# VH-VL binders against Uncharacterized protein C1F7.10: the designs that were tried, part 27

Target 1, 238 residues: Uncharacterized protein C1F7.10, of Schizosaccharomyces pombe (q09921)
Amino acid sequence: MIRILVINPNSTVQMTESVKSVLDDCTPPNVQLEYLTCPPEGPKAIECVSDGVRSAAVLMKYFEDHPPQVDAFLVSCYSDHPLVTTLRETYRKPCTGIMQASILTALSLGRKVSVVTTTKRYEPLLTDGIHAMGISDSVFAGIASTGLAPLELDSKPRAEVDALLARTALRAVNEMGADVICLGCAGMTHMAHVLEKAVGPNIPIIDGTKAGVELLASLVRMNLFTSKQGVYQAVGSD
Below, E stands for the ipSAE of ESMFold2; O stands for the ipSAE of OpenDDE; V2 stands for 0.75 times the mean of E and O plus 0.25 times the DockQ between their complexes.

## First folded at step 16 (VH-VL; framework fv_olinvacimab)

Design J6 (from H4 with heavy chain S54K, light chain S55K; at its last look DockQ between E and O 0.74; V2 from the best seeds 0.00; counts 0 for: pae O 2.4 > 2)
Fold by OpenDDE, look of step 16:
Structure J6 (fold): chain C 238 residues (1-238), chain A 124 residues (1-124), chain B 107 residues (1-107)
Amino acid sequence: as target 1 above (238 residues)
Amino acid sequence: QMQLVQSGAEVKKPGASVKLSCKASGYTFTSYWMHWVRQAPGQRLEWMGEIDPKGGSTYYNEKFKSRVTITVDKSASTAYMELSSLRSEDTAVYYCARGGWDFWTQYLTPFDYWGQGTLVTVSS
Amino acid sequence: NFMLTQPPSVSVSPGKTARITCRGDNIGSKSVHWYQQRPGQAPVLVMYYDSDRPKGIPERFSGSNSGNTATLTISGVEAGDEADYYCQVWDSSTDHVFGTGTKVTVL
């Protein structure tokens, strides 16, 4: 049995439940998922870099007091979250974030990757995160945002929201030249379906949470581990 | 239509406790956080605390942490705020307000719906 | 403690533009929300995430946020815009914080 710890770096339980609702329906064979919500000392939401740093610190402290008994770590935040790097530095166990997992998976399937997200404000942050992976613009088509704000997801008619998602996905494909699309969020199955319907059967839509679980499971099965030479050699623990 | 309906005005003596209610309707109660915000006469809005109805997690303003308790009854879609050891300075209109979070950005959402407010008067 | 500071009052003539500032340390890195409160009423969300308008809020309302200052701008001010306005942010150290409030008077 492969044990993967799915970490919500926010202290908001609802976010954990959202991810759980998606992953529990698609957990691979011989994989057991465990879920961790950031302790209440951490931020309820990550709205800036400092929130991410604080979140990582809180969780790392938590792991000091509660040594993880898992085979791999999934950070369930679609961002270049510092917890990913910190966990890789601290442990030999495979670790990835859902953004990283989605991009790597996408690059296995196509040559021009776009990320679809909601707010335009998120575009620079995601772009920087992807570039931080060493992904060049030769394979990165860019971020396509719907322009939707959080409240609009609830206040606008569902049909209108779906239409915006569809248009955004089509823009990614037809205008940006994407042949693979990543969902720039965690655990949005409905959104994936809307995108799939819009762009057709030839464009893979990647959910980073699903991709993360599968990637980590494969790494564990291959008996692979995080490199302890180079950037992640500072701290060694199992 | 989404609506938050609060309990009626209260008059209390110093040292007493008050428990206010906020009944939610028109949306899934457990999908949003409930906040309590008060406003003393002529003063600014002041956040008191919040609760995640789904998991029961609560967070409080440090100013009130020792005296405030926020709870929910999921079956009744109702949030409660109890404030103990009342002081004259606690005289204020108390609001419940709905908050939340965004799935994509994971940012906290603003308070998009408010109750009508409950006046609590503390006097000897 | 994280604090948000607003001017106590802003006076504006009908048809002119009112600008309400909200100052906080590195507030530009945070999402700022704005609430309108008319006398005797509950607050109403009029701007969120710096510059997004809720449904029903006229385009006369706009918002910006950079550096240490967020600004709510009301163009073509009407009598009905007379109210108290509060900015609000979430901070990891203090949770939700409201500004000191600004009374907008339409002359």
Scores: ipSAE 0.070, ipTM 0.682, lowest interface PAE 2.4, mean pLDDT 91
Fold by ESMFold2, look of step 16:
Structure J6 (fold): chain C 238 residues (1-238), chain A 124 residues (1-124), chain B 107 residues (1-107)
Amino acid sequence: as target 1 above (238 residues)
Amino acid sequence: QMQLVQSGAEVKKPGASVKLSCKASGYTFTSYWMHWVRQAPGQRLEWMGEIDPKGGSTYYNEKFKSRVTITVDKSASTAYMELSSLRSEDTAVYYCARGGWDFWTQYLTPFDYWGQGTLVTVSS
Amino acid sequence: NFMLTQPPSVSVSPGKTARITCRGDNIGSKSVHWYQQRPGQAPVLVMYYDSDRPKGIPERFSGSNSGNTATLTISGVEAGDEADYYCQVWDSSTDHVFGTGTKVTVL
């Protein structure tokens, strides 16, 4: 039984619950998912780089006091969150984040990947995070967003929101040159269905939480581990 | 139509407590957090605390943490704020306001709807 | 503690532009929200996430945020814009913080 710890790095339980609702019905064979919400002293949301640093610090302290008994770690935040690299420095076990897993999965399937999200505010941070992985614009088509403000999206009838998402996905394919799409938010099962109907059966749609779980399970089955040569050398070993 | 309707004005003596109510309508009460914000005469707005009505989790401004209690009655779609050990500087208008976290951005939301305010006067 | 400061008052002639600043250390990394409060009334959200307008707020309201300063701009000012204006952020160490407030007077 492969045990994967799914970590919500903010302290908001509802965000953990949204990820769990997606994964409850999608867990691979011989995998058990365990869920952790950042302790209450951590940030309620991750809205800037310093929030990510504070959440990682709280979680690493928590792991000192409660050593994890799992085979792999999934950081459930669609961002370049520092907990991923911190866990890799600390443990031999595989660790990734849902943004990283979605992009790596996409590049196994298509020539140009786009991330579909809601607001333009996400675009600079996500773009920087993807570029930091060494992913160039030769294979990254960019971020496609609805462009509407969140409160405008929340106030509109569902059919209008679906139409905006569909048009955004079509722009990613038809104008930005994407042939594979990643969902830019954790736990967006409905968004996946809307995008799938919009772009048709020839464009893969990738949910990063599902991709992260499957990637980690595969790494554990192959008896692979976080490199301990170089940057992620085990602390305290010779 | 969404609205937040607050209880009426209160007059209290120092050392007493006050419990204010905020009844929500026109939206799913448990899908959003409820905040309490006060404003002393001629002064700025000051956040006091918040509650997630679904799970009952609360967060308080450190300034008020020892004296404030925020609760909900889910069946009545009503939030409450109780402030104890009142003193004259607690004389203010107290507002409830809707907020929470946004599913789309995963950021915290602004306070997009406010109650009409409740004046609490603490006679010195 | 994270703090937000605003000028106490701004006077502007009808039809001109009012600029209301909100200063905080590295406020440009935070989401800034703005509220209008007319005398004796509850606050009303007029700008959020730096530059997004809520439904029903006219396009003459705009916002920006960079470095240590966020700005609410009201072009074509009308008498009805006379009010107190507050900026607000969430900060993970201090939680929700309001600015000191700016009284806009339309002469």
Scores: ipSAE 0.606, ipTM 0.856, lowest interface PAE 2.4, mean pLDDT 90
ESMFold2 (binder alone), look of step 16: mean pLDDT 91; pTM 0.930

## First folded at step 17 (VH-VL; framework fv_olinvacimab)

Design K1 (from H4 with heavy chain F103M; at its last look DockQ between E and O 0.67; V2 from the best seeds 0.00; counts 0 for: pae E 2.1 > 2)
Fold by ESMFold2, look of step 17:
Structure K1 (fold): chain C 238 residues (1-238), chain A 124 residues (1-124), chain B 107 residues (1-107)
Amino acid sequence: as target 1 above (238 residues)
Amino acid sequence: QMQLVQSGAEVKKPGASVKLSCKASGYTFTSYWMHWVRQAPGQRLEWMGEIDPSGGSTYYNEKFKSRVTITVDKSASTAYMELSSLRSEDTAVYYCARGGWDMWTQYLTPFDYWGQGTLVTVSS
Amino acid sequence: NFMLTQPPSVSVSPGKTARITCRGDNIGSKSVHWYQQRPGQAPVLVMYYDSDRPSGIPERFSGSNSGNTATLTISGVEAGDEADYYCQVWDSSTDHVFGTGTKVTVL
C-alpha cells in the first residue's frame, strides 16, 4: 500500500476537504491518500510569496514534532510553493507539487502547454512560478484566464461559467498555440470535462492533483527517491 | 432577495456583555463565511473575527480574542457575536458581513454584503 | 503589524476625476478591496482584487495596485459619489485590515 501525504499548505480545513472529495473518486489502486491541513498558526490562504514562506515554516516545524510515516508527499497548491523543495531537502521520499506535476506531465504529451484558470489576479505569480522551473516560452504558451472574478463565478449560472471556460480553452489552443492544457487550480477536477468537450479529443487536459498522485505513485513503484546529492543533499544524516 | 438583518440597538453598562444577531436570507447560509466588523464614532472599520458556518471554524482578531465569541445557528441561518467585559470604548456600530474563500482559486473574497449595523452604547 | 493609510479627504468638482490612495508596505503583493460608506449607512463593496468591479458599480470606478500604493479612481464624479471610502486587505499576520478612510467631497 503506497501512502501519499496530500498537504494543503494553508490552514483552511474546507480547502483540504474540497481536494479530498475530488481525489477520493480517483485514487489509484494500492494507494492510500492521507491529508494534512497546515496548523492554525499558518496562513488561511496563500496569495503572495511571503504567505508561502510562512506556511512552509509552520509545516516544517510541524513535521519536526510529528515525523511523517508516508512514502511520498504532494503539495496541493497550484503555485511555486517553497514546501516542495524544503521537503525534498529534508526527506529521501519523492515530493512534488500539483503545479510542477501538471507541467511535467503536459511536456511529456505536447509541444506547447497553456494553463487555463479563472481570475487574472493569479497570472503574474503563476507565470513566474512556471518560469522558475526553467520552463521557457518556447514550450509554454502562457496563462489563459476567463477573467471572471470570484463574485462573478458565484453569481452566474453554471452553464454560463462553463461556456466561458470553453471559450478560454479554445483561445489557448487556437490563438496561443497550446496543444496541451493544464487546469490552474486545486480541487476542481470536474472542470476537466468542460475543457475536454470544448477542445475535442486531440488535446490532453491535465488535472494537477490527479497527475501529482499518479506521478508519485509511479515513482514509489519504480523504487525511485529524491536525490541526495547536490541541492537536496541530506544534512545531518548518517 | 438576499439580505443580512441585524438585531436592534443596545445600551449596556461597563462590565456587561452583549450578544448581537445577524439573520441571513436569500442565499445558502453554510456556503459563505460570516464576519463581524465594528466602527467606533469617527473611526475606521475594524475587523473582529469570522466563522465558517459549515464546520464552525473561527478566526479572531488578537485585539478581541479574549472577549469575543462568534457562533452560528444553522437551522435559523443566524450568526451571533458576543462581546464581554464591555468598556466605554466599545461604543460602536457593529456590522455583520458576508465573505469567505474562492473555491476556484483559493483566494479570500471581499465582504460583498453587509448587515444594516447595530449600535451598541456603553455608558456608565 | 500591517497598516493601511489613506488621505483624510479629497475634494473634486462634478465631472472631474477623484483619486483615492491607499498606502501600505508592499501592498502590491496583496489583493485590495474598496468600500463606499455614505453617512448612516453600511459599507458597500465598489472594487475588489485591485481592479474588479462588482455588479451594479459603474465603469467610471476603476482600481490599480502596485508597489506600496493602491488607488481607487472615480472618473466623471457625480454628487452621489460623495462618501467615505475605505481600502481593505487580508494580511496573513494581521488578518483583515482596513485603511484610515478618505472623505470624498463633491464641490
Scores: ipSAE 0.633, ipTM 0.864, lowest interface PAE 2.1, mean pLDDT 90
Fold by OpenDDE, look of step 17:
Structure K1 (fold): chain C 238 residues (1-238), chain A 124 residues (1-124), chain B 107 residues (1-107)
Amino acid sequence: as target 1 above (238 residues)
Amino acid sequence: QMQLVQSGAEVKKPGASVKLSCKASGYTFTSYWMHWVRQAPGQRLEWMGEIDPSGGSTYYNEKFKSRVTITVDKSASTAYMELSSLRSEDTAVYYCARGGWDMWTQYLTPFDYWGQGTLVTVSS
Amino acid sequence: NFMLTQPPSVSVSPGKTARITCRGDNIGSKSVHWYQQRPGQAPVLVMYYDSDRPSGIPERFSGSNSGNTATLTISGVEAGDEADYYCQVWDSSTDHVFGTGTKVTVL
């Protein structure tokens, strides 16, 4: 049995439950998922780099007191979250974030990747994170924001929401030139279906949470580990 | 269709307590956080606290933490705010407002729906 | 404690452009929201995440945020725009914080 710890770096339990609702329905064979919500000492949201740093510190302290008994770590934040790097530095166990997993998966399927998200506010941070992976603009088609307010999902007619999603997906493909689309969220199966329907059967839509679990499971099955030479060569805990 | 309806105006003496209600309709009550914000006459908006109705988790402004209690009745889709040890400076219009978080970015959301407000007057 | 400072008042002639500033330390790293409050009414969300407009808010409303200053811009100001405007952010240490408020008067 492969044990993967899915970490929500936010102290908000609802965010964990949101991810759990998606992953529990699509857990791969011989994989057991465990979920961890950031302790209440951490921020209930991550809206800047400093929040991420604080979150990572709290969680690393937590792991000192509660050594993880898992085979891999998934950081459930669609960003270049510092916890990913810190975990890779600290442990030999494979670790990835849902953003990284989605991008790597996308690159296995196409050559121009677009990320669909909600607000334009998030675009600079995502772009920077993807560039930090060493992904050039020749491969990264850009970020397409729906412009949908987070709380408008329930206040707007469903048809209007779906139309916005469809338009965004089509923009990514027809204007930005994407041949693969990553969802910048965790756990919205319906939205994925709307995008798939809009862009057609030739464009893969990737959920980073699912991609992360599958990637980590594969790494564990291959008996692979985080490199301990180079950037992650710091003293490990396992 | 979405509405937050607050209880009526209150008149209290100093040292007393007041408990206000906010009834939500038109949306899934437990899917969003409820905030309380007050505004003294001619003054700025002031955030008091919030509650996650699904789990009951609360966060308070430190200024009010010792005197404010926010609760919910899920069956009634109603949030409550109780303020104790009332002072004259607590005279204000108190609002409930809906918030939450974005499933994509995990950012906290703005307050998109507000109650009509409840005037609380504290006087001798 | 994180604080947001706004000018107490802004006067503008009809058809002109009003700019309301909200200052805070490194506010550009935070998502800024804006509320409009007409006399005797509850606040109404008019801008969120710096520059996103809620449904029903006219395009003449726009927002920006960088450095230490966020700005709500109202072009083609109308009489109905006369109101108090508040900026708001979330901070991990102080939670939700509102600005001092700006009274916009249409001359």
Scores: ipSAE 0.718, ipTM 0.900, lowest interface PAE 0.8, mean pLDDT 94
ESMFold2 (binder alone), look of step 17: mean pLDDT 90; pTM 0.923

Design K2 (from H4 with heavy chain F103L; at its last look DockQ between E and O 0.74; V2 from the best seeds 0.00; counts 0 for: pae E 2.6 > 2)
Fold by ESMFold2, look of step 17:
Structure K2 (fold): chain C 238 residues (1-238), chain A 124 residues (1-124), chain B 107 residues (1-107)
Amino acid sequence: as target 1 above (238 residues)
Amino acid sequence: QMQLVQSGAEVKKPGASVKLSCKASGYTFTSYWMHWVRQAPGQRLEWMGEIDPSGGSTYYNEKFKSRVTITVDKSASTAYMELSSLRSEDTAVYYCARGGWDLWTQYLTPFDYWGQGTLVTVSS
Amino acid sequence: NFMLTQPPSVSVSPGKTARITCRGDNIGSKSVHWYQQRPGQAPVLVMYYDSDRPSGIPERFSGSNSGNTATLTISGVEAGDEADYYCQVWDSSTDHVFGTGTKVTVL
């Protein structure tokens, strides 16, 4: 049984529950998912780099006091969250984040990846996060956003939101040149179905939460581990 | 039709407590957080704290943490805020306001709906 | 602790443009929300996530946020825009913070 810790790096339990609701329906064979919400001392949301740093600090202290008994770690935040690299520095076991996993999966399948998301505000943050992986515009088509923020998502009819999502996905393919799409959120299977229907059968749609679980499971099955030569060597070891 | 209706004005003496109510309608009460924000005469808005009605989790502004208690009655779709050990400087209009979180970005939402406000006057 | 500072007042002629600033250290990394408060009334959300406009708010309201300054811009101002305006962010160390407020006077 492969045990994967799915970490919500903010302290908001409802955000953990939304990811759990998606993953409970699609957990791979011989995988057990365990869920952790950042302790209440951590930030309620991750909205900037400093929030991520505070979140990672709280979680690393938590792991000092509660050593994890798992085979891999998944950071469930669609961002360049510093917990990913701090876990890699601390543990030999495989670690990744859902943004990183979605992009790596996409580039194994297509030539130009786009991320589809909601609010325009998110576009610069996502772009910076993807570029921080060393992913250049030669393989990254950019971010496509609906322009909808959470207030509009809650107030608009489901069909109107779905139609806008569909148009956004079509823009990513037809105008931005994407041939593979990543879902720019944490665990939204319904959203994936909307995009699939819109762009047709020739464009893969990747849910980063599902991709992250599958990637980590495969790394564990291959007996692979986080490199301990160089940057991720254990703290205090040379 | 979305609405937050607050209890009526209160006059209190220093050292007393006040408990205000905020009744919500037109949305699923347990799906959104409820906040309390006050405004002293001629002053800025000041966030006091919040509650998640589904699990009862609260967060408080450190300034008020020792004196404020926020609760909910889920069956009545009503939030309450109790402020104890009242002082003259607690004279203000107290608002309830709805907030939440964005599933896509995991960002917090702004305060999109506000109650009408409740004036609390603390005077000898 | 995160603080937000606004000019106490802005005077603008009808039909002209009002710009209300909100200053905070690295506020460009935060989501900025704006509220309008008319005399004797509750605040009303007029802008959120820096530049998103709620339903029912006219297109002449717009917002921006970069560096240490967020700005609410009201073009073609009308007498009905005369109100107090507050910026607001959530900050993980300070929690929800409101600006000092700006009285917009339409003369």
Scores: ipSAE 0.571, ipTM 0.840, lowest interface PAE 2.6, mean pLDDT 90
Fold by OpenDDE, look of step 17:
Structure K2 (fold): chain C 238 residues (1-238), chain A 124 residues (1-124), chain B 107 residues (1-107)
Amino acid sequence: as target 1 above (238 residues)
Amino acid sequence: QMQLVQSGAEVKKPGASVKLSCKASGYTFTSYWMHWVRQAPGQRLEWMGEIDPSGGSTYYNEKFKSRVTITVDKSASTAYMELSSLRSEDTAVYYCARGGWDLWTQYLTPFDYWGQGTLVTVSS
Amino acid sequence: NFMLTQPPSVSVSPGKTARITCRGDNIGSKSVHWYQQRPGQAPVLVMYYDSDRPSGIPERFSGSNSGNTATLTISGVEAGDEADYYCQVWDSSTDHVFGTGTKVTVL
């Protein structure tokens, strides 16, 4: 049995439950998922780099007191979260974030990747994170924002929301030139279906949470580990 | 269709307590956080605290933490705010407002729906 | 404690452009929201995440945020725009914080 710890770096339990609702329905064979919500000492949201740093510190302290008994780590935040790097530095166990997993998966399927998200506010940080992976603009088609207010998903008619999602997806493909789309979120199955319907059967839509679990499971099955030479060569805990 | 309806105006003496209600309709009550914000006459908006109705988790402004209690009745889709040890400076209009978090970015959301407000007057 | 400072008042002639500033330390790293409050009414969200407009808010409303200053811009000001405007952010240490408020008067 492969044990993967899915970490919500926010101290908000609802965010964990949101991810759990998606992953529990599509857990791969011989994989057991465990979920961890950031302790309440951490921020209930991450809206800047400093929040991420604080979150990572709290979680690393937590792991000192509660050594993880898992085979891999998934950081459930669609960003270049510092916890990913810190975990890779600290442990030999495979670790990835849902953003990284989605992008790597996308690159296995196409050559122009677009990320669909909600607010334009998120675009600079997300773009920077993707560039930090070493992904050039020749491969990264850009970010397409729906323009939906976060709470409008429930307040607007469903048809209108779906129409906006569809338009966004089509913009990513027809205007930005994307041949693969990543969802800039953790676990919205309905959203994925709307996008798939809009862009047609030739454009893969990738959920980073699902991609992360599958990637980590594959790494564990291959008996692979985080490199301990180079950037992650710091003293490990396992 | 979406509404937050607050209880009526209150008049209290110093040292007393007041409990206000905010009834939500038109949306899933437990899917969003409820905030309380007050505004003294001619003054700025002031955030008091919030509650996640699904789990009951609360966060308070440190200024009010010792005197404020926010609760919910899920069956009634109603949030409550109780303020104790009332002072004259607590005279204000108190609002409930809906918030939450973005499922995509996980950012916290703005307050998109507000109650009509409840005037609380504290006087001798 | 994180604080947001706004000018107490802004006067503008009809048809002109009003700019309301909200200052805070490194506010550019935070998401800024704006509320409009007309006399005797509850606040109404008019801008969120710096520059996104809620449904029903006219395009003449726009927002920006960088450095230490966020700005709500109202072009083609109308009489109905006369109101108090508040900026708001979330901070991991102080939670939700509102600005001092700006009274916009249409001359």
Scores: ipSAE 0.665, ipTM 0.886, lowest interface PAE 0.9, mean pLDDT 93
ESMFold2 (binder alone), look of step 17: mean pLDDT 92; pTM 0.942

